# VH-VL binders against q9umr5, part 406

Target 1, 268 residues: q9umr5
Amino acid sequence: SYKPVIVVHGLFDSSYSFRHLLEYINETHPGTVVTVLDLFDGRESLRPLWEQVQGFREAVVPIMAKAPQGVHLICYSQGGLVCRALLSVMDDHNVDSFISLSSPQMGQYGDTDYLKWLFPTSMRSNLYRICYSPWGQEFSICNYWHDPHHDDLYLNASSFLALINGERDHPNATVWRKNFLRVGHLVLIGGPDDGVITPWQSSFFGFYDANETVLEMEEQLVYLRDSFGLKTLLARGAIVRCPMAGISHTAWHSNRTLYETCIEPWLS
Below, E stands for the ipSAE of ESMFold2; O stands for the ipSAE of OpenDDE; V2 stands for 0.75 times the mean of E and O plus 0.25 times the DockQ between their complexes.

## First folded at step 18 (VH-VL)

Design pn69 (framework fv_nofazinlimab; at its last look DockQ between E and O 0.78; V2 from the best seeds 0.86)
Fold by ESMFold2-Fast, scan of step 18:
Structure pn69 (fold): chain C 268 residues (1-268), chain A 122 residues (1-122), chain B 112 residues (1-112)
Amino acid sequence: as target 1 above (268 residues)
Amino acid sequence: QVQLVQSGAEVKKPGSSVKVSCKASGGTFSDYAISWVRQAPGQGLEYLGYIIPIFGAARYNEKFKGRVTITADKSTSTAYMELSSLRSEDTAVYYCARGSYDSTGYEPFDYWGQGTMVTVSS
Amino acid sequence: DVVMTQSPLSLPVTLGQPASISCRSSQSLVYSDGNTYLYWFQQRPGQSPRRLIYKVSNRDSGVPDRFSGSGSGTDFTLKISRVEAEDVGVYYCMQGTKWPFTFGQGTKLEIK
């Protein structure tokens, strides 16, 4: 039988968003046990990411324990960052495929149409002032806000992403790297028409330099230093990159062609 | 100059709810943390929680979680603190406060409202 | 939670003399960015608190230079070099390094 699939939603989202994804999985892999975690829904998705990681960890432990052949994770948007941390903090995870659906893996810096709706009166250039403070770091959005014009503030003040990416030292970094490297496959999905994730290449560990020029994963210090294992995973053949144009941020979990191309092959 | 003006004093019965408003004037509203702090008669300051209006979400001190709700209306530059299931121990002056930005970042509690006395008695 | 302990809780002082208030935290208040989110507030009778000092030692605009803050890690001090009559009130320290943010118990400054 197929390995169980655990789904982790994103910002301002809930389990309802994945009804089409579940339909696709049932059609191509009938009998798959799919658990969409109904934690931190809606506004609760703004809680600090470390709090979310703890809650999701408690939910996934019994699922993983019952599946000795392993499990797959499908983690959407902000949920991809939760899953990144889960894989690092769990000494005993048995995740085969970690499928990251348009997640800001190197962070977020942008006032796209969705962010303009979310941040209607603030310009992206000013958000660093509140985000890189203890007040801002109690909100998930600020945990992965990565202003390329204030890298020192991001590196020093980020309580989540800078630590998980190994961009700032942490006592647990060696253990986190070892745990993360146990993943079978890291499947990265995203695209230029997402409209929310900025830059969209953040879903593939690319990001802006100080001039807002995108540098791809292989040019990032976190990759070059192998801070949490990206270079090792790539050398092992464990990183899959699946970019697709024409898909908006809220459509990644409900596009059949994307499912068949980027997700289905990794759900053995 | 920034000014925070709070709603007037309230006398409430045990078990009821109270909603205190804090209207900001001058400067901007949505990208600051708006904090709520209370002070019981003759006692010290207790931090209830805060909201960053642009995110539309609040962070609550676990001591008050489940009873405190903090909201903000960006169109009127007004923050609200609602406390439910009132007990006599909730008798206090409730303050709203907002920070400021200097060259180094966010600095909280630069501006304070005048306070709202909430008395819980029956 | 980080516990903030002030001493003394009652401070009678003679006009023109110096006054010193201590604040101790149960954990280091140094944030990952190297900043220490320690604040001092003054509350005069019948008034809202006002911030005097931010980040250990920075005076707010309009705060007289007779007020100074110092300290590091877990031990902090607010000093008034020459107490004036208008300084009567309760002084609070606060930490903003770790949620939930917490206040000290307060120190009541009185003229003797």
Scores: ipSAE 0.841, ipTM 0.925, lowest interface PAE 0.8, mean pLDDT 91
Fold by OpenDDE, look of step 20:
Structure pn69 (fold): chain C 268 residues (1-268), chain A 122 residues (1-122), chain B 112 residues (1-112)
Amino acid sequence: as target 1 above (268 residues)
Amino acid sequence: QVQLVQSGAEVKKPGSSVKVSCKASGGTFSDYAISWVRQAPGQGLEYLGYIIPIFGAARYNEKFKGRVTITADKSTSTAYMELSSLRSEDTAVYYCARGSYDSTGYEPFDYWGQGTMVTVSS
Amino acid sequence: DVVMTQSPLSLPVTLGQPASISCRSSQSLVYSDGNTYLYWFQQRPGQSPRRLIYKVSNRDSGVPDRFSGSGSGTDFTLKISRVEAEDVGVYYCMQGTKWPFTFGQGTKLEIK
């Protein structure tokens, strides 16, 4: 039988968004038990990410316990960060494939059309002011806001991303790295036409430098220092990068070609 | 010159709801946290929650067990605080407050409304 | 929740004399960024609260220099070097480091 699949949604999202994904999985892997976690839906997805991590942990623990052979995680958008954190804090997870579906794994610093209604360009450039404060860090979007022009503030004020990245020292860094390395495969999915994740390379742990030049994963300090295990995972062939063009952010979970190419191979 | 002007006093029956408004003027609105604090007669200050309008989301003190709803209308620069299932102990002056930015970062509670007295009585 | 404990709760003071209010938190108020989000508010009779001090020791504009804030970690103090009649009111400390943000009980300053 196929390993159970656990799906974690993204910002302003719900389980309903994954109806096509469920269909694809059912067709290609009949009998697969797929659980789309219905937690922190809609506006509740703006709650602090650590709170979400705790909630999702409570939900996945029973599922994992019933699946001694392991489970697969499909985590979409913001959910990908939640899942990465989840795997970092769980010392006994049994995740075979962690599929990060268009997630801002290295953070967000965007002013795309999707976010323009929230953040005018001028506001985007100043979002660090509220985000890197206790008041801002109570919202998920600030938990992974990564302003390349205010790196010090990010490193010091980010209560989530900087920690799970091991960019800021903390007493659990070693343990979290060990836990995360329990994953069988890390499947990174994203693409240039996403329109939301900014830069889109963040889905592959790429990100802006201080000049807003995008650097690749291998150029990131978190990789070079192996702060949470990326270098180790890559070395043992556990990282899969699946870029795909022509897919908008809201379509990653509803594209058959994408599913067959980037997701299905890892659901065995 | 930022000003916060709150709606007028309210008298409510137990079990009903009250919605207090806080209109901001003299500056931008969306990128500041609007906090709501209440003060029962002769008592101290209690933090209800706050909203960051740009996010369209609020953070609530769970002490109120979901009875508080904070919203914001960016088009009118107005924040709202609704308290449902009112009890006598909810009788208090309710304040809205807004933060500001300085060289050290974001600082809340730089500006305060005049307060809105809400009386809950049978 | 972080408990903020003020002392004293009542503070009778002679005009021109100094006053000191203590605020203790149940845990450290140092945030990850190294700042300590401790605030002091003044509420005069019949008025809205007014922020006096932010981040332990920074005076707001318009606040007389006779007001000063100090402290670190879990222990904080608001001092008034020379109490004036206009200083009558209730003073509150507040922490903004950990949600939910919480106030002290308040200290009522009165003139003897």
Scores: ipSAE 0.930, ipTM 0.968, lowest interface PAE 0.5, mean pLDDT 95
Fold by ESMFold2, look of step 22:
Order: structure tokens, then sequence, then C-alpha cells
Structure pn69 (fold): chain C 268 residues (1-268), chain A 122 residues (1-122), chain B 112 residues (1-112)
């Protein structure tokens, strides 16, 4: 009698990456219908996030319709941003637990693993130049790139993150906030040894100020203004923070202790 | 100083594929958009797609129904455009182009290749 | 897709006289950052295109000051204050606000 679980993968990822997570769910919650969405795999994960949101929306609608008592989302890395946008744009979602598994919820300011492989020096200080242009915004990495040293460019040029955070005025802000607030629980998972999400506190809605000092969620303007509902959710007791050290970015969905501690309790 | 040199003209049969190269010299390559544009004889310009090599990913004009593949090889500073399932209407000059950065940000199409004529005939 | 419409398509002009080319988009080219991603290119006979104007009104280096761009929203103009023989060719506008980025049909400038 468990709610169905929908799993959304991250950058350069595919449904196969979650085989261990599926095994854990089967062992602890037998009979749970788990759907790992097989969309935007590999390099297709670099498509604009709004294109991905549209595609995932089409896939989740029938699953939610068949489960009137609700569903859970487990969304990994970039997939957590897709899922947060789904919660905002769907006026008919029935998500109980949104489980955000090491996702860059306030953005990313660090080289991805493949950028490090391709360049001997960090590119993070230079990416703003193309990311904050229409050419860059056609790629998912740029949709959540957040350069704390060029915050004015971010606020004006971001086609995705600045909008779903309510950091730039838009006509849908009130409706998106209302939709997001229908979630039962927001479960935030991440940790200091992730190695990819930068700062790692982005998984908990923390982020750098202009001096690269991390301000936690409660210190962020989007929280203080309650621009998309974080303050309301926290006051409601709906935000669960589950940090865990010692887990690298590729290991979040294959660590049993992490599953038992941070995920299992929320799969009612 | 930046120079884009394209591969030579090609004559292809309908239904085959063509792969055009674009080698950059005299400048950096990886964090720019490398665009592909074509021009049929006596016609205007048509945007095929572009790659940002640092992401290892390209955007394609969906008009081509998945027939275009754009790639880059950073070790040789070379971008490639492959067009498959060729038709007579694909006869065109194919250009690559690179952008630049200025005080107002990223600007496309600052440097152009010399063009590659692709003729599709039976 | 954003449709870019140029007028006229053929522009015969007397040497030394002004020329004006219109470009209209099917939707606003103002991006969320306040910039308007509208570009002008010149293609001389037998050559690759060359960028003349970026972001509506900014001349590239090495472009003569007789070329100017103007406009806003959906309506844009390229002007040549005094046409010279080397200006013969085809002129294209292009929008870079919404993918797929698109070109106008071209305006062929000819000497009468």
Amino acid sequence: as target 1 above (268 residues)
Amino acid sequence: QVQLVQSGAEVKKPGSSVKVSCKASGGTFSDYAISWVRQAPGQGLEYLGYIIPIFGAARYNEKFKGRVTITADKSTSTAYMELSSLRSEDTAVYYCARGSYDSTGYEPFDYWGQGTMVTVSS
Amino acid sequence: DVVMTQSPLSLPVTLGQPASISCRSSQSLVYSDGNTYLYWFQQRPGQSPRRLIYKVSNRDSGVPDRFSGSGSGTDFTLKISRVEAEDVGVYYCMQGTKWPFTFGQGTKLEIK
C-alpha cells in the first residue's frame, strides 16, 4: 500500500544508474511501484531544462492520475531542479515527498567532472561570459549556473533558476508558489564530500555571497522574502535536512546507510 | 589572428552522409559557440546548429529531423558537422563560424570559415 | 520559430546615395537581460558573410562609419549613409534571442 515512487536522473545519467536504489526500495517497501523515468539520457541531459521539464511532466501525469492518494519524487543532481520546476508548473501534482538527492537547488559555481577532465585549470570564473547569453542558456548547465561575482548577470539572463527561485519578476510567480506549497515534505540530501555540487550547501538552498562565504538557506533573500515558499514550508515543519559526509556525487543512490537514514523514512 | 579553415568541396549521392571539418587556429576554441550555417545556391542563410565544446554538447535546428550531428575534438581544435540522408535540396555551401567576447558579453559569428561546397547529385 | 522579414529584397542604389534596409521580427527580440540580440551581416559576391553590426547598433571594428543600425522591439533598420562600390552584396539580419536563431531572407544591394 505504498505510494508510487518516481525517480528523475541527473546530468549525463540514465535510468540504469538507480538499480541499487530500486533494490533498497524493494527490500524495505515491497510492492512499491517505482518508475525511473527514461528521458533525456546521456548528452540529452544537456537540453534546456524547460524542455526537460515539459518532457518529464508528460511522463508523470498518467502516473499521478493512477495514484490519487499521492506519489513520491526522488530526484538526483540536476534532476532535483527539474522536479522543483515540475512542482511549480503543475497545478494538479499530488507529490507527498519530494526527495532532493544532492541537487544544486541554489545553483552551481564549480566545474563539472567533465570540465575538469578537459581543462587543466578551473573554468568557473569564465563560464558566466557564455552562460549569461542566449547561446549558453540553451544548455542545462547554464540554466542553473550561478556566478556569485556576476549576480546581476545571473538575475537578468537566467532563463530557469532565477525564475523558479522567484528572483526575477514574472507573471506566474504567485501560481508557481501556490503549486510548490502543495508538496507534503521537502527532503534535502547532500554532503560536504560530494565533490561536484559547489558549494555543496546548494543542496540545502545555501549559496555563496560575493565573497564566496556560504550563506545558509535561512540567510538567503529568497527564503526571507518567501519568494517561492521556503519560509512557509519550514514553518509548517515540512522541510527535512539530511546531510551525510563521506559520499561522493556518484554514490548517493548506491549507499545503503544513506538510503536507510535519509530516504526510507519518507516513502510512506 | 583567429582563423577557421574548412575541409574541401564534396560531391555526394542522395541518401549518403557528409562530414565537414572546421579547424580553428590562432585562438581559443572550447568556450565559444561554434556554429554551422548553410546557403543553398542563390538562397539565404540557414542556421543548422552549434556546439559549445566545453560542454561537449550541441543544439540542433529541429527542421533537419535529427539528420545533423555536430561534434568537436578539443585536442585538434576541430569542429565537425555531419549531415545524413542527403537530398538534392541539401546542395549548399556550409559555413562554420565562431563568436567572440566583448564588453557587452558574448557575440556570435565574429569569425567565419571559407565555406565548403557540398553537391548532392545522382 | 521567429520569422525575420527583410524589405526590400532587391535594392538598386546610385553610388554616393544613402541606402536603408528594414528587418522586422515576428516577436520581440528583447531578452530578459534587456539586450536585443539583433545582428547584421554583409556578404560580398563570392565571399563568406561578415558581421557588420551586433546588438542592434554596435559597429564591429573595421566597419566603416557610413554603416549604422537602429531599431527596437520588432523593427530594425540598417543604413548606409553613402553607398560605395565595395558595398555591393547581400545583407542579412539575424535574431539571437530565441532558438532556433534565424536569418532574414537577405537584401541584395546593387549599383544602378
Scores: ipSAE 0.857, ipTM 0.931, lowest interface PAE 0.7, mean pLDDT 91
OpenDDE, second read of step 19: ipSAE 0.929; ipTM 0.968
ESMFold2, look of step 20: ipSAE 0.850; ipTM 0.927
ESMFold2 (binder alone), look of step 20: mean pLDDT 91; pTM 0.933
ESMFold2, look of step 21: ipSAE 0.829; ipTM 0.919
ESMFold2 (binder alone), look of step 21: mean pLDDT 91; pTM 0.932
OpenDDE, look of step 21: ipSAE 0.929; ipTM 0.969
ESMFold2 (binder alone), look of step 22: mean pLDDT 91; pTM 0.934
OpenDDE, look of step 22: ipSAE 0.928; ipTM 0.969

Design pn7 (framework fv_nofazinlimab)
Fold by ESMFold2-Fast, scan of step 18:
Structure pn7 (fold): chain C 268 residues (1-268), chain A 122 residues (1-122), chain B 112 residues (1-112)
Amino acid sequence: as target 1 above (268 residues)
Amino acid sequence: QVQLVQSGAEVKKPGSSVKVSCKASGGTFSTYAISWVRQAPGQGLEYLGYIIPIFGTARYNEKFKGRVTITADKSTSTAYMELSSLRSEDTAVYYCARGSYDSTGYEPFDYWGQGTMVTVSS
Amino acid sequence: DVVMTQSPLSLPVTLGQPASISCRSSQSLVYSDGNTYLYWFQQRPGQSPRRLIYKVSNRDSGVPDRFSGSGSGTDFTLKISRVEAEDVGVYYCMQGTKWPFTFGQGTKLEIK
């Protein structure tokens, strides 16, 4: 009688990464129908995020339609941004728990394992040059690259994150906010030892100011203006924050203690 | 000064594949985007795709998806364009071109290769 | 896809006279950053194309000032104030605002 669970992977990932998560769910909630979406795998995870949103939307519509009691989303890393947009663009989603597993909700700015994979020397200070152009915006990484030293370029050129966060105006903003607010619970998970998501507080809607000092969610304009409903959700008691130390980026979906503490309670 | 040097002309049979190289000298290879454009004899320009070497993957025009592969080797500052399942309609000059940035922002096509003639004949 | 339409397709011109080439896009080329990603290229016979104008009206280094670009939204013009023999070739406009990036069909400039 458990609600179905839909899993959305991250950058350079595939459905195979979630084998341990599926084991944990089966042990604690036997009979749960878990669908790990096998779209935009590996290198295709670099496709622009709006294209990924469209593809994942087409995949989730029939699953949600067959589950009148509702569904849960577990969205890992970059996948958490895909799920953010899905909840905003779908007028009829029936998502109960949206579990964001170490996702850069306010963006990414840092020399991490992702950047070391793509470029052997530090590039964080120069990525803005290509990312904030139509050429760069055809790649998912640039869709959520948020250089705090070039915030004006981020606000004007980001085709994805600045729009879904309500940091730049969009004709659909009011409808996107209304749709997002239909979510039952927003469960935010992340931690200081992640090593990839920079700053790690981005998973909790915190981010760098121009001096690279982290300001938490409640100090962000997107929260203060309630641009897509964070302040409303928090007042409703619908935001859950579950930070955990000692977990590296690739271990969030395979740590039993993390699962039992942060995920299991929200899989009714 | 930047120069893009492409591999030599090729004659291929229908159904085969061709791989054209584009070696960049001068400038920083990894911080540029490399575009591939083709031109059939007497016809206009057609955009195939581009690669940003630091991301390790390319963006392809849907018309060529499944047939075109663009790669880059940072150690040799060389970009490659491979086109498979060749047809007579693929007969064209294939150009590589880079994009760079300055104080006005990012700009494509500031330097072009000399072109590589690919002839597909049965 | 954004369709780029050039006119005229053939442009015979007398040496020393002005020439104008029109480029129209099927939708606005203004990007969210306020920039218009419209480019003009020249291809002389037997040569690779070269960029003349970037972002509507900015001339590349080494391009003579007799070349100028103008326009906004969906309507753009490349002007040559005094055509010289070396200007013979095909001129292309291109949009870089929306993927896939697309070229106009080209305008062949010929001396009468």
Scores: ipSAE 0.816, ipTM 0.914, lowest interface PAE 0.9, mean pLDDT 91
Fold by OpenDDE, second read of step 19:
Formats: C-alpha cells, structure tokens, sequence
Structure pn7 (fold): chain C 268 residues (1-268), chain A 122 residues (1-122), chain B 112 residues (1-112)
C-alpha cells in the first residue's frame, strides 16, 4: 500500500485548490489516503505561522500515528514553510518525502501581480517597516518577509523564518535541526515563471543578496553553516530539485506534467 | 496632518450589532495598523484588535470570542469595527488609532479618533 | 495574556511636585529585536488618549520634557518632574510585545 499523503495549502487557499492533485494521486497511486488539511483557510491563512504550525501539528499527529511506515507531505506555497517548521518542531515525525511545492523557503521579497492587491508597486521597499514589528509579525506574510536591504531587522524581528532557518540563535536550533533531518527526502519544486514567489529561486533556498543578486542555495549562509540541515541533506542525497518553467504560481498543484515529473516519483 | 474621524454615537439593544467607522485623512492608509480600543464608563482601556489594511484581515483579541470584526476599505481610507451580540457591558467609548513610521520602525497609536460612544440598553 | 499592573491607581499630587507611576508586566516585554515595546498614554478628562512615551523612554513630539519614562524587562516607570494643572487625567501603560497587547488599569492623577 502507498504511504498516506498529507497536503498543506498556501496563502488564501483551501482544500478545494487541490482537487486536481487529488485526482492525479488517485489515478497514479490508487488507494492512497490523501488528507488535505482544511485549516487556516482563506483569510485565516494570514494568522501567525507558529499558530498555524501548532494547528497543523495537531492534525498530522494522528495521521502519522496511524502510518508507522511513514507519510508524505505536499506543502504548497506558504504551506511549505509551515511544513518545514512542523518538521523542525516534531521530534517524532515520520515524513518520508517532504514536497515543497513552490514555497518561499528562503522568504519573500517582491511585488508580484498576484500580490498587487496587497503590494502596490512601491510597497516592497517599505513593507519592512510594518513587518518587522510586533504588529506585523502577527501576520503570516510578515513571518517570511525577507528584505535583503534590511537584514538586521529581518534577523532580529522575524519571528518565524529567521528562526526555522537558524539565522538567529535560539535554544531550539540544534533540536530543530535534528528533527528536520529526520526527513527522507526534501523535494523542492518551483520555477522561473511562477510570478509570485520572489525571487522564484526562493523555492530552492536561493535568495537575494544586499544587491538583489540571486544567490543559490549553496551560497547561502544557512547552507554554509548547515544551520538547519540543508548541507547535511544535500550531502546524503536527500535533496531533490525539480525546476519547471511555464507554470504559474496557482497552477503548481494542477499541472499534470509537473505532477508526473516532480511529485509522483516521491509518492511511492 | 493625519486625522481620524469616527462615526457618531450609537444606541443599541442587547443582541444587536453595531458598526463604527474610522476615516483616516492626511496620509497613507494601507501600511499602517489601525487599532481599536474601547473604554467603558469610568474604566480603563481595552484592546479589541487591529488591522493592517493591505493584508485585508485583522488580529483580534480572543477575549471577544469572535464578536468583533475589523475591516478596512482602502479606497476610502476607512476602517470599521463591528461588534455583534451586544451586551450591556459593551457600553463604552470605542476608539480607533493609527500608527506611524519613524527612523527605527513602526510605532502604533500616534493618532487617535475622537471616540464613538456605544450604549447598549434594553 | 500579559498582565500590566499599575500603581498607584490614584495619585493625588500637589502642583509643582513630582509624580511617579509604576507599571509592571507579568512577563518580560523585551522583543526579539531587543526593543521593549512599552508605551505610556495620557487621557485628559473628556479627551481621547494620547501617546506620551514609546519604547519605554522615548517622548513623542510635543510632549513636555517633564515627562520621562524608564525601566526594563518587567518594571517600568513614568515620571513627571513637576506636575502642572494640564497633567490631570488618567495614565495608562501598554505593552506591544506580545499579542494580545494589553493596557494597565490606569492611574488617575489629580491635583490636591
């Protein structure tokens, strides 16, 4: 039998967004128990990410308990960060494949058409002001806002991303790294035509430097310092990078070719 | 100069709802937190919640158990606070307040509305 | 929730004399960025509250220098070096470090 699949949605999403993915999984892996967690949907997805992590944790624990052979996580967009944090705080998770589906794993810093209603063209440069405050950090978007021009503020005020990245020292860093390293495979999916994740390389732990030059995962301090285990995972062949062009952000979970190429191989 | 102008006094029956408006003028709207605070007669200040308009949702004090709804209309630079299932103890002056940015970051409550008295009585 | 405790709750003061209000928090108000988001507000009779102090010790524009804030961690103080008639009102401390943000009970300053 196939391992259960748990799906975590992204910002402003719901379980309905994954109807095609469910169809694909059912067709290619019949009998797979797929659970799309219907938590923090819509506007509720703007709640603090740690709150979401706790909620999702409560939901996945019983699923994992019933699946001693392990489970797979498919986590889309913001959900990918939730899942990474989940795996960091859970010392007893049994996740085989963690599939990060177009997730801003290294943060978000961009004005995109998708978020234009949130971010006018000039908003990107100023969002740090509210986001790196207690008031801003009560919203998920700010929890992974990564302003490369205000790195100190990010490092000090980010209550989520900086912590799970191990970029800021905290008492749980070692344990979280240990827990995260329990994952069998980290499957990173994203692409240049995403249009939302900015830069799109964030889905692969790439990100801007202070000059807004995109650096690859291997150039990131979190990798070089192995702060949460990326270097270790790569060394043992546990990281899979699956870039794909021609896919918009809202289509990652509904593209058959993407599924077959980047998702399906890791559901066995 | 930034000004917050609130809607007028309200008299409501128990069980009904009230919606107070707070119109901001003299500055930008979307990236500032608009806070709602109430004060019962002769009592202290109580934080209800706040909204950052660009995010489209608010953060609520759970003490109110979902009775408070805070919204914002960016097109009119107006924030709203709706309180449902009104009780006598909800009788209070309701204030909106807005923050500002300084050289070190964001600071709340730089500007206050004039307050809106909401009276709940049978 | 973080409980903010002010003392005294009533503060009668003679004009020209100093006043001091204490505010204690049930938890440290130091945020991850190293700042302490403790605020002081003044509410004169019949008026909206007004922010006096932000982040423990920073005076807002237009606030007389006779007002000063101090403290750290869980213990904070608002001082008025020389109380004036216009200082009559209720003073509140507020923490903005941990949601939900909370106010103290208020201290009513009156002239003797």
Amino acid sequence: as target 1 above (268 residues)
Amino acid sequence: QVQLVQSGAEVKKPGSSVKVSCKASGGTFSTYAISWVRQAPGQGLEYLGYIIPIFGTARYNEKFKGRVTITADKSTSTAYMELSSLRSEDTAVYYCARGSYDSTGYEPFDYWGQGTMVTVSS
Amino acid sequence: DVVMTQSPLSLPVTLGQPASISCRSSQSLVYSDGNTYLYWFQQRPGQSPRRLIYKVSNRDSGVPDRFSGSGSGTDFTLKISRVEAEDVGVYYCMQGTKWPFTFGQGTKLEIK
Scores: ipSAE 0.930, ipTM 0.968, lowest interface PAE 0.5, mean pLDDT 95

Design pn70 (framework fv_nofazinlimab)
Fold by ESMFold2-Fast, scan of step 18:
Structure pn70 (fold): chain C 268 residues (1-268), chain A 122 residues (1-122), chain B 112 residues (1-112)
Amino acid sequence: as target 1 above (268 residues)
Amino acid sequence: QVQLVQSGAEVKKPGSSVKVSCKASGGTFSDYAISWVRQAPGQGLEYLGYIIPIFGTPRYNEKFKGRVTITADKSTSTAYMELSSLRSEDTAVYYCARGSYDSTGYEPFDYWGQGTMVTVSS
Amino acid sequence: DVVMTQSPLSLPVTLGQPASISCRSSQSLVYSDGNTYLYWFQQRPGQSPRRLIYKVSNRDSGVPDRFSGSGSGTDFTLKISRVEAEDVGVYYCMQGTKWPFTFGQGTKLEIK
C-alpha cells in the first residue's frame, strides 16, 4: 500500500531515462504505482517553464485525486523546477515527499554540454544578453539562467525562477508559499561530480555571489526572508539533504547506491 | 558588416513545400535570434517564428505551427524556413532577420535579408 | 495576442512638412525589466524593412535625426520633423514584449 510516485524528467529527456529507477522501486517497494509523465520530451523540454507547469499540472491532478493518502514526486534536473512551481500553484496538492534529483533550484551559471559544443570558453559570460530578453525567456534554460555578475538583470527579467523563489514580488506569492508549505518532505539530492549543474550546490539552494563564491542555503536572502517557506520547512524538520560524490548528471536516476541511500527511505 | 543572403525566388504548386535559406556572413551567428517574417503582396508584415541557433529549437507563431519548420546549421551559418502544405494565401515575400546587442541588451531586426518571393499557383 | 493598431493608414504629406504616425497596443508594453519593447520600421518601395527606432525612442545608427519616437504604456508616436522625398514608404510598429510578437497594419506615407 505504497503511495503512488510521479516522475518528471529533465532537459532533452524522456520517460525512457527512468527504466532503472522503476526497476529499483519495484524491487524495494513492490506494488507501487509509478507514473512517468511523457510530456515536453526531447526538444519540447525547451518550451517555457510556465507552459510546462500547466501541462504537467493537468496530468497530475487525476493521479492525486485517486490517491487520498498522498503521492510522492521524483523530479529530475530541470524537472525539479517544474515540480517547485507545481507545488506552489496547486492549492489542493497532496504531495508527501518531493524528491529533487540534481535540480538547479537557485539557477544555472555554467557551460552545459550543449553550450560547450559551440563556445567552450566564453558562452556562459555572454548568455545573459539574450536570456534576459523577451526572446530568450521563451526558452526553459533562460527561465533559470542565473548570471551572478548580472543579478539585477536576472531579478528583473526572469519570468520563472526569480518569481517562484520569491526573489521578485508577485501578486500570488503568499498563496504560492502557503501551497508549497503543505509538502511533507523536501528531499534534496546532488553532488560535486554532476558536471552539468553549476554550481552543483544549486541543487541544495546554494549559489554564487558576485565573486563566484558559493553561499549555502542558510546565507541566501530567500532563506533568511523565508520567501517561499525554506526556513519554515527546515525548522519543521522537513528538509533532507543527501549529497553524493561520484555521480554524473545522467546517472542520478540509474545509480543503485544513490537510490538506496537518498530515495528509497522517502517512498512510504 | 553583417549580411544576410537569402535563396532565390520559387514558384510552387498548392500542396507542395518550399525551403528558403538565409546565409549569414560577418559577425557571429549562434547567439542571436534569427526571425522569419512574411509579407503578402500589398499587405503588412507577419511574424512566422524564430530560432536561437545555440538552443537549436525554434518558437513558432501558433497560426503556422504544424506547417512551418525553422532550423539552423551552425557550421555553415545558415538558417532555413520550410513551409509545407502550401496554399495560394502563402504567396508572399519571406524575410529572415537577425538582431544585435546594444549596451542594455538584445535588440531584434537590426539586419534583414533581401527577401525571397514564393509564389503558389497552379 | 497583443493587437497593434496604427493610425492613419494613409498619410499624404507635403515635402518639408512634419508627419506623425500613432501606434496603440491592446496591452501595456512595459516588460518586467522596466523596458518597453516597441520598435518602428521603414519599408521603402521594393526594399526590405529597416529598423528606425528601438525601445520606443532610441534611434538606430544611420537614421536621420529628423526621425523621433516617443510614448509610453500603450500609446506611441513616430514623428518626422521635415518629410523628404526618400521617406516615401510604409511604416510599421512592432511589439516585442509578449510572444507572439506582433506588427501594426502599417502606415503608407505619400507625397502630395
Scores: ipSAE 0.789, ipTM 0.905, lowest interface PAE 1.0, mean pLDDT 91

